VHH binders against (R)-2-hydroxyglutarate dehydrogenase (hgdH). Designs and how they scored, part 10

Target 1, 331 residues: (R)-2-hydroxyglutarate dehydrogenase (hgdH), of Acidaminococcus fermentans (d2rju7)
Amino acid sequence: MKVLCYGVRDVELPIFEACNKEFGYDIKCVPDYLNTKETAEMAAGFDAVILRGNCFANKQNLDIYKKLGVKYILTRTAGTDHIDKEYAKELGFPMAFVPRYSPNAIAELAVTQAMMLLRHTAYTTSRTAKKNFKVDAFMFSKEVRNCTVGVVGLGRIGRVAAQIFHGMGATVIGEDVFEIKGIEDYCTQVSLDEVLEKSDIITIHAPYIKENGAVVTRDFLKKMKDGAILVNCARGQLVDTEAVIEAVESGKLGGYGCDVLDGEASVFGKDLEGQKLENPLFEKLVDLYPRVLITPHLGSYTDEAVKNMVEVSYQNLKDLAETGDCPNKIK
Key: E = the ipSAE of ESMFold2; O = the ipSAE of OpenDDE; V2 = 0.75 times the mean of E and O plus 0.25 times the DockQ between their complexes.

## First folded at step 1 (VHH)

Design x11 (framework vhh_7xy4_2)
Fold by ESMFold2-Fast, scan of step 1:
Structure x11 (fold): chain B 331 residues (1-331), chain A 120 residues (1-120)
Amino acid sequence: as target 1 above (331 residues)
Amino acid sequence: QLQLVESGGGLVQPGGSLRLSCAASGFTFSSYWMAWVRQPHGKGLEYIATISGSGGSTYYSDSVKGRFTISRDNAKNTLYLQMNSLKPEDTAMYYCAAGHYFSQPWTDYKGQGTQVTVSS
């Protein structure tokens, strides 16, 4: 079976090749995303395509796939909004996605941003890079073992974040709408108000539900400890960006780390060095460095997460080709 | 916009029964797992029960297993909780919640809830 994999970065190639050893597909990996007629036509002679979130399987591109004889559409993502699922179904395409991968990837990034803010390492290393080896009052830090860390959302990722902070000696408390069992050794489940009032560091691992709006509101921020650190490596829409900016400017928040932004597609993946950002809120966030740390949605850009995404996609294809079904079938 | 409106709470004596309802609107009800959660005065939210979109799978907390039954009527966009053998410990605000799948963090409640008080 011939498989075209879109959006593959050079460093990911060995993972695509290694995972294929048990499946034996004839794979071709390209850096291009599915977005234009020309990129859709690259699938000529292939039986299946594996997409990313930046691919766009619209009606026009799906028509091209149908004409070319593409049989299976896979996405190595948990999100599926980049595929016109109803139209693909009309054309008879079996589709599958990757609902889960390494929770450690995102959890570790959240921990990293929290520790950088707690220990002021972005600030201090920026100074030493300019040969300034002076120590100042801003560099004075609390050790994480003297901190209470609050985890908002105790799903797979939040639990791993809780375990890592607990392993570092922190007092870990967490909140979830469900009572979560089996976490008592490393996390005490409490109310949201108790997380806000007691935590020196809060990390967000809740899903974004449109009907709920932002979790981190002005009221959320008011209830937090003065100088506390907030980390969001989940979804940009979970925070009111303007409220967070105000809290950092006032000193209510001691720091804000994020791997996601509301409207991130306008800036992430682009080299905008030396340019003013069109979204004035993003410009302000950048200007607040080193009290604000931004990574450009890299939470899942790890060896284990990429391996999981690729391996599950290959297994999905095998299941669809052999049985017409798979556990991760779309619709 | 997703809206959940709980009803059916009230004052009941120990050993009594109540049936809670949740009227859902603004989303494709049958596509969502639904849950009942409760919050006793001055305490955090406690998970009670969940039900799959089709109604084919149900899960319960140990504190209510055998006493409470979760069910749904997808034609009426309504979620139910049948509560039997009520105890004073069941006194709480009860909320319904929606999510995309079981065992992940869920959408928080959107209504004011419905108060259940178990006492004389």
Scores: ipSAE 0.000, ipTM 0.124, lowest interface PAE 21.5, mean pLDDT 87

Design x12 (framework vhh_7xy4_2)
Fold by ESMFold2-Fast, scan of step 1:
Structure x12 (fold): chain B 331 residues (1-331), chain A 119 residues (1-119)
Amino acid sequence: as target 1 above (331 residues)
Amino acid sequence: QLQLVESGGGLVQPGGSLRLSCAASGFTFSSYGMAWVRQPHGKGLEYIATISSSGGYTYYSDSVKGRFTISRDNAKNTLYLQMNSLKPEDTAMYYCARELYPRGSWDYKGQGTQVTVSS
């Protein structure tokens, strides 16, 4: 079976090749995303495609795939909004996705951003890079073992974040819409108000539900401790960006770390050095460094997460090709 | 200290060919993907071609696909760009870059070499 893999970065190539040893597919990896007629036509002669989140399987591209004889559409992502699922079903495409991969990848990045903000390491290293080795009052830090860490969303990723902070000696509390069992050794489940009132650090791992809107609102921020740290490595839409900017500017938030932005596709993946950003909120966030730390959606850019995404995608293809079904089939 | 030094640019007529070279030093060249990027006068940077650390994988922008060939010699710490069937729109400053992300970012680039395609 011939498989075209889109959006493959140079460092991921060995993982795609190593994971394929069990499957024996004839794979071709390209850095291009599926986005134009030309990139869709690259699938000529292939039985299956494996997409990424920045690929767009719209009606036009799906028509091209149908004409070319592509049989299976896979995405190595948990999100599926980049695929016109209803139209793909009309054309008879079996589709599958990767609902789960290493929860440690995103959890570790959230912990890293929180610790950088707690210990002011971005500020400190930005100064030493200019040969200023003086210590000032802003560098004075609370140790994480004297902090209460609040985890909003106690799914797979939130639980790992809770475990890591607990392992570092922090008091960990968390909130979820469901009562979560089996976490009592490292996390106490409490109300959202209690998380906001007690936490020195809050990390967000909740799903985005459009009907509910942003979780981090002006009211959420008002209820937080003065000088607390907020981290969002989940989804940009969970945060009211303007409200967070105001909170950092006022000192209500001592720091904000994020790996995601609402509307991130307009800037992430691009080198805009020396240019003014079109979104004035993004310009303000960048200007607030080092009290605001932005990573460009790298939470799953790890050895284990990429390995999981590739292996599950290959297994999904095998299941679909052999049985016409798989546990991760998009319905 | 990391250095990337480009050479091989110049004036060439439409339909002509040039071969660019980039001498790399100050890092383990064989461990990094490399790119050629260009900047026409008064315009933004455009990624032209990318090559993996081993040379086993290459990518080309649509504007140069079929006309340009990227290659590398890890023993000599050198990156190459063979440019054939040159067009006036290929006129730009060409930079050797150590790639952070294909087509979007790099952490280092050289001082560049000018390519001018004119009759």
Scores: ipSAE 0.000, ipTM 0.113, lowest interface PAE 20.9, mean pLDDT 89

Design x13 (framework vhh_7xy4_2)
Fold by ESMFold2-Fast, scan of step 1:
Structure x13 (fold): chain B 331 residues (1-331), chain A 121 residues (1-121)
Amino acid sequence: as target 1 above (331 residues)
Amino acid sequence: QLQLVESGGGLVQPGGSLRLSCAASGFTFSSYAMAWVRQPHGKGLEYIATISGSGGSTYYSDSVKGRFTISRDNAKNTLYLQMNSLKPEDTAMYYCAKVYTISGGEYRDYKGQGTQVTVSS
């Protein structure tokens, strides 16, 4: 079987090849995303495609795939909104996704963002990069072992974040809509209000539910400790971006770290150096460096997470081809 | 326009206490973190303590932890430093400072005229 893998970076190539040893597919990896007619037509002669979140399997691109004889549409992502699922079903495409991969990948990035903000390392290293080795008042830091860390959302990723912070000596508290058992040795589950009022650092690992809107609102920020650090490596829509900007500017938030933005597709993956950003809120976030730290949605850009995504995608394809079904089939 | 006026310093014996005050004007006091810094004669500035805009968070240098307490009264636009168990090493000119970060991530500290604390045995 011939498989076209979109959005593959050079450093990921060995993982795609290694995982394929078990499956024996004829794979072709390209750096391009599925977005234009030209990138859709790259699938000529292939039986299956493996997409990323920056791909757009819209009606036009699905029509091209149908014409070319593509049989299977896979995405190596937990999100599926980049695929027109109803139209793909109408055209008869079986589809599958990757619901879970290494929780450590995103948890470690959240911890890294928090520690950079707590220890002012972005500010400090920006100065030493210009050969200024003086120490000033802004560099003065609280040690994480003297901090209370709040985890909002105690799923797989949130629990790993809690374990890492606990391992560093922090007092860890967390909130979830469900009572989570088996976490008592590293995290105390409390109310959201208690998380907000007690935490020096808050990291968000909650799911985005469209009906509920943003979790981090002006009221959420108002209840937080003055000078507390907020980290969002989950979903951009979980945060009211304007409210966070106001909180950083006023000093209510001591720092904000994020790996995600609401509307991130307009900027992430692009080199916009020297250009003014179309979204004025994104321009303001960039201007607030180093009290705001942005990474361009790379929380899953790790050896273990990429291996999981690729391996599960290959297994999904095998299941669909052999049985017409798989546990991760998109319905 | 921006003005910080420190007071409350003086000569005190080792083990004694002093309370420093800083009267602030020319800015929205409650919107900014404030700090105390000190400078011994002929030496550089040493960081002592910081307090957030609302007073909810405080930070201290290791040399003063457990002995000094920073506080603020936003209704009076006044910053305080309660100094207990004073040591000869605490002898310095004490300054309050307005802390702010500008767009682009630059940090700036501005300080008042200072108040002298002398601890002698």
Scores: ipSAE 0.000, ipTM 0.106, lowest interface PAE 23.0, mean pLDDT 87

Design x14 (framework vhh_7xy4_2; at its last look DockQ between E and O 0.60; V2 from the best seeds 0.00; counts 0 for: pae E 6.9 > 2)
Fold by ESMFold2-Fast, scan of step 1:
Structure x14 (fold): chain B 331 residues (1-331), chain A 121 residues (1-121)
Amino acid sequence: as target 1 above (331 residues)
Amino acid sequence: QLQLVESGGGLVQPGGSLRLSCAASGFTFSSYAMAWVRQPHGKGLEYIATISYSGSTTYYSDSVKGRFTISRDNAKNTLYLQMNSLKPEDTAMYYCARTIYVDSGKTYDYKGQGTQVTVSS
């Protein structure tokens, strides 16, 4: 079986090759994302494609795949919004995704963003890079062990974030719509209002549900402690970007760290240095450095997460090809 | 074994109110988030509201915000939906649903038989 893998970075190539030893596919890895007619046509002669989150399997690209004889559409991501699922079903494409990979990857990045904001390390190192070794009032920091950390969403990733912060000595509280058992050693489950009222740092690990809309609204921000830190390494749609910008500008938020943006495909993966961003909200977020820290959706860009995503994608393809079904089939 | 029994639907005029109830049995009600979903005749399922296991967190679809209130009584294993300022567009079969958390998001299982709400002049 011939498999085209999109969005593969050079450092990931050995992982794609090593994981394939058990499957024996004829794989081709390209750095391109699926987005234009040209990149869709790259699938000529391939039986299956493995996509990333910045790929767009829209109606136009799916029509090209159908014409080329592509049989299976896989994505090595937990998110599936980059695929027009209803149209793909109409065309008869079996699809599968990767619902689980290393929860530590995203949790560790969220902790890193929070600690950089708490300790002002991005600010401090940007100054020393210009040979300014003076200490100023902004560098004065509270230790995380004197902080209350709130975790919104206590799934696999949120629980790992809670465990890491607890291990660092923080008081950890969290919220989830389900009663979460077995976390009492490192996290106290409380109401959302209590998380907002008590937390010095809040990290978001909730799923994005279209019907619920953004979790971080103007009301959410209003209920937070003055000067609190907010981190979003989950999904850009969970945050009302304009509301967060207003909160940082007013000083209501002491810092905002994110690895995701609503509409991120317009900027992430691109070198736009020296250019004004088309989305004025993204321009404002960049201008608020160092109170706002942005990483370009690299929370899963780790050895363990990439290995998990690749292995599960290869297994999904095997299951679909052999049985016509898969535990991770997109319905 | 697992049962969700909806009640409280009926015919009401625009601007009126109804209170729906859902009696749950066969599982530990107090450990699960619960939802209300609806299905108008000949259309797909539409999400209405979700309530956390403890009742402390609620979510609403934009179409019902400010008009509907979801609540629960864990001692009675009962879920409620208070519907105010009803519109003809609210006409649908209303279902009580148990919410299941997965890494990719939320899904619903154990929907009941439903209760019909008709808003007509």
Scores: ipSAE 0.016, ipTM 0.471, lowest interface PAE 7.8, mean pLDDT 90
Fold by OpenDDE, look of step 2:
Structure x14 (fold): chain B 331 residues (1-331), chain A 121 residues (1-121)
Amino acid sequence: as target 1 above (331 residues)
Amino acid sequence: QLQLVESGGGLVQPGGSLRLSCAASGFTFSSYAMAWVRQPHGKGLEYIATISYSGSTTYYSDSVKGRFTISRDNAKNTLYLQMNSLKPEDTAMYYCARTIYVDSGKTYDYKGQGTQVTVSS
C-alpha cells in the first residue's frame, strides 16, 4: 500500500520510517501541507493519505482525491475539523483519527510554562544571557509546593498535568464536565468557581466546544486570585485574548503562558523578527514578555508524541484495509 | 438500554415560560455532562445548553443566555430546562442529549425523541 504523509518535518522522518518497519507500507513523506489543489494532486498513485493539523481536506481536495483513486484518509490528530467529514463520507472514504497521543508532551509543556512564570526563569535567563546578573524584586518567587494548582479539563492531558504538579508537591484541584474516577490520590475534583477562587496556577486542558465559546472570559479572570498564573496549551479559542491582555496589564494575572493562539496561523511557523505583527493583540502579547510566554504550538512536537501519532495512524490504516473498520474510525 | 425521555413541551405565548424535563435511564447519569439541543422546523440541530456532571458548571448559547436555565437532579436522573421570556424564534423540537468529549462539531452521542415547544401568539 502506498501512503502519502503530509506535513512531515525533517526531524520526524526517521520516526515515520522506523514505525513503518512493522507495517511495510510504501510511504512518501512530504513537508507540504494539504492546503492547495497542487498539494492534493501529490496524492496521485497513492492509496492512502495521512494528514495533520492545518491540512484541509475540503470538498475541492476530496474531489481530487476521489479522482486520483485515493482510498483511505487518515489524520494523525485528535481534531478532525480540518476534514469535511460529511462530504468525505459521501464520497465513500474510510477515515480514521488519532484520539490520543502522548499526553505527557502537552502536559509537560504546560507545566514548563507554569514553572517558568512562577520562578521567572525566562526573565532571569534572558538577562544573564546578556551578562546581567543582578537580582531584583521581580525575581522573587513562590515555591510550587506552596501553591494550589487548578486543572481545568481532566482528560488524559489534564490528568498527567495534575500528576506532575502533584509530584512536585503542589495541592492540585481540578474541574471537568464529567465525573473523573481514580484521580483522588493526586487531584481533588471541585467546581470551576472553586478552582478559580483557590488556584495560584491554572492550566487549561479542556476541549473547545464552539457552542460554548471561550472558557477564559473576563468573568473567569475576575474570579481568579490576584497575581495567579494562567496557562493554555489546549486551544487558542478557549481564551479571550483581549481579556487576558487586560488581566496581565492590570496585574490581575501574574503571568500567562500559551502554546496556542486564536488565529495562530498568521504568526506560528514564521520568522517575523523585527517586524510588527499584523494582529495587534498578538503584538501586545509579545510586548508583555516576560509576563506572557508564547511557544509556537510545540505541545506535540516531541519524539514520543510523533511516534504515537504515526503508529496509531499506521495501525488505523491496517485495520481499515483488512477489516473495513478500526477503533478510531471517523463516524 | 440507554434512554432519554423529554417532557414538558407545549404551546406558550411570547414572553411566557416553560419547564422541560428529561428522564434518563440505562447509564450512570451522574457521571455525564448533559445538554439540550433544539431543531426548528426545516433547520438543523442547535446546541443551546450544557451542564456538568455535578451541575456546578453550565454553558449557554448566545441565543438563550439569560433566558434559559439548565439544571439537573442526579438523585432523580433528571435533566431540566427552565425557559423564560420565550420568543417565537424558540419554537422547535427540544432534545435532551448526553454529551461527550469531542473535538468536532458533534458534542453528544445520544439524544431523546424530543418534546415540541411552540411559541405563538
Scores: ipSAE 0.027, ipTM 0.526, lowest interface PAE 3.7, mean pLDDT 93
Fold by ESMFold2, look of step 2:
Structure x14 (fold): chain B 331 residues (1-331), chain A 121 residues (1-121)
Amino acid sequence: as target 1 above (331 residues)
Amino acid sequence: QLQLVESGGGLVQPGGSLRLSCAASGFTFSSYAMAWVRQPHGKGLEYIATISYSGSTTYYSDSVKGRFTISRDNAKNTLYLQMNSLKPEDTAMYYCARTIYVDSGKTYDYKGQGTQVTVSS
């Protein structure tokens, strides 16, 4: 079976090859994304494709795949909105996705950003990189075991973040719209107001629900402890960016860390050094470094997350080819 | 046997008030987030409000914010919607819904039979 894998970087190639040892596919990995007629035509002679989130399986590209004889469409993503699912079903493409992969990848990045802000390591290492070894009062830190850490959203990723902070010795409290059972050994479930009033560090792991709007609003920030740290590695739309900027500027937030921004496509993945950013709010966030830390959507860019995505995609293809069905079939 | 039973609908003049109730049974009501949704005649479902399992967090659509209040009494397994300053545009069948979050977003895995609210002179 001949498989074209889009959006593969050199560092990921060994993982694609290692995972294939148990499947024996004839794989071709390209750095290109499915986003033009030209990249769709790369699938000539292939039986299956594995997509990423920057691929666009729209009507045009699906028509090309049908003409070329592509039989199976896999995506190594939890989201499927980049695929026109209705049209793909009309053309008869079986499809599958990766509903879950390493929750540790996102949780660890959130913990890392929180600890960098708590221990002032971005500030300090930026100075030592310029040979300034003076110790100042801003570098004085509270140990995390003396902190309360609030987790907003206690799904799979939030629970892993809670476990990590608990393992570091922190007092961990959390909020979710549902009562969450089985967390008592590492997290006390409390109201959102209690998370806001008690936490020295808050990390966001809630889904974005359009009807509910942002979770981190001016009111949310007003209720937080003065000088607290906030981290968002979930969805950019969960945060009122202007409100966060105001809170950092005033000192209400001692630090803000994120791996996502509302409107991030305008900047993430691009080298914009020396240029004025189109979005003035993003310009202000960058200017607030090192009290604001931004990573460019790296949450799932880890060895285990990539391995999970690839293994599940290969298994999904095997299941579809052998039985016509699989547990991760796109409805 | 999961059941959601809405009540409290009726005919009311513009500017008036109504309170809707939803009696829940067949599941642990106090563990679930709950919502109100409505369906105007000939239209699709419209999201109105959501409340967390404990009642501590609420969300409202822009069309009702400031006029409607969602609340719950977990001891009585009952969800409420207080509707003030009613407008003709609020005329709809109102449903109590149990919410769940899935990987692809938010869904309502069950809703009741509904109660009709009509706002006219």
Scores: ipSAE 0.074, ipTM 0.618, lowest interface PAE 6.9, mean pLDDT 91
ESMFold2 (binder alone), look of step 2: mean pLDDT 86; pTM 0.871

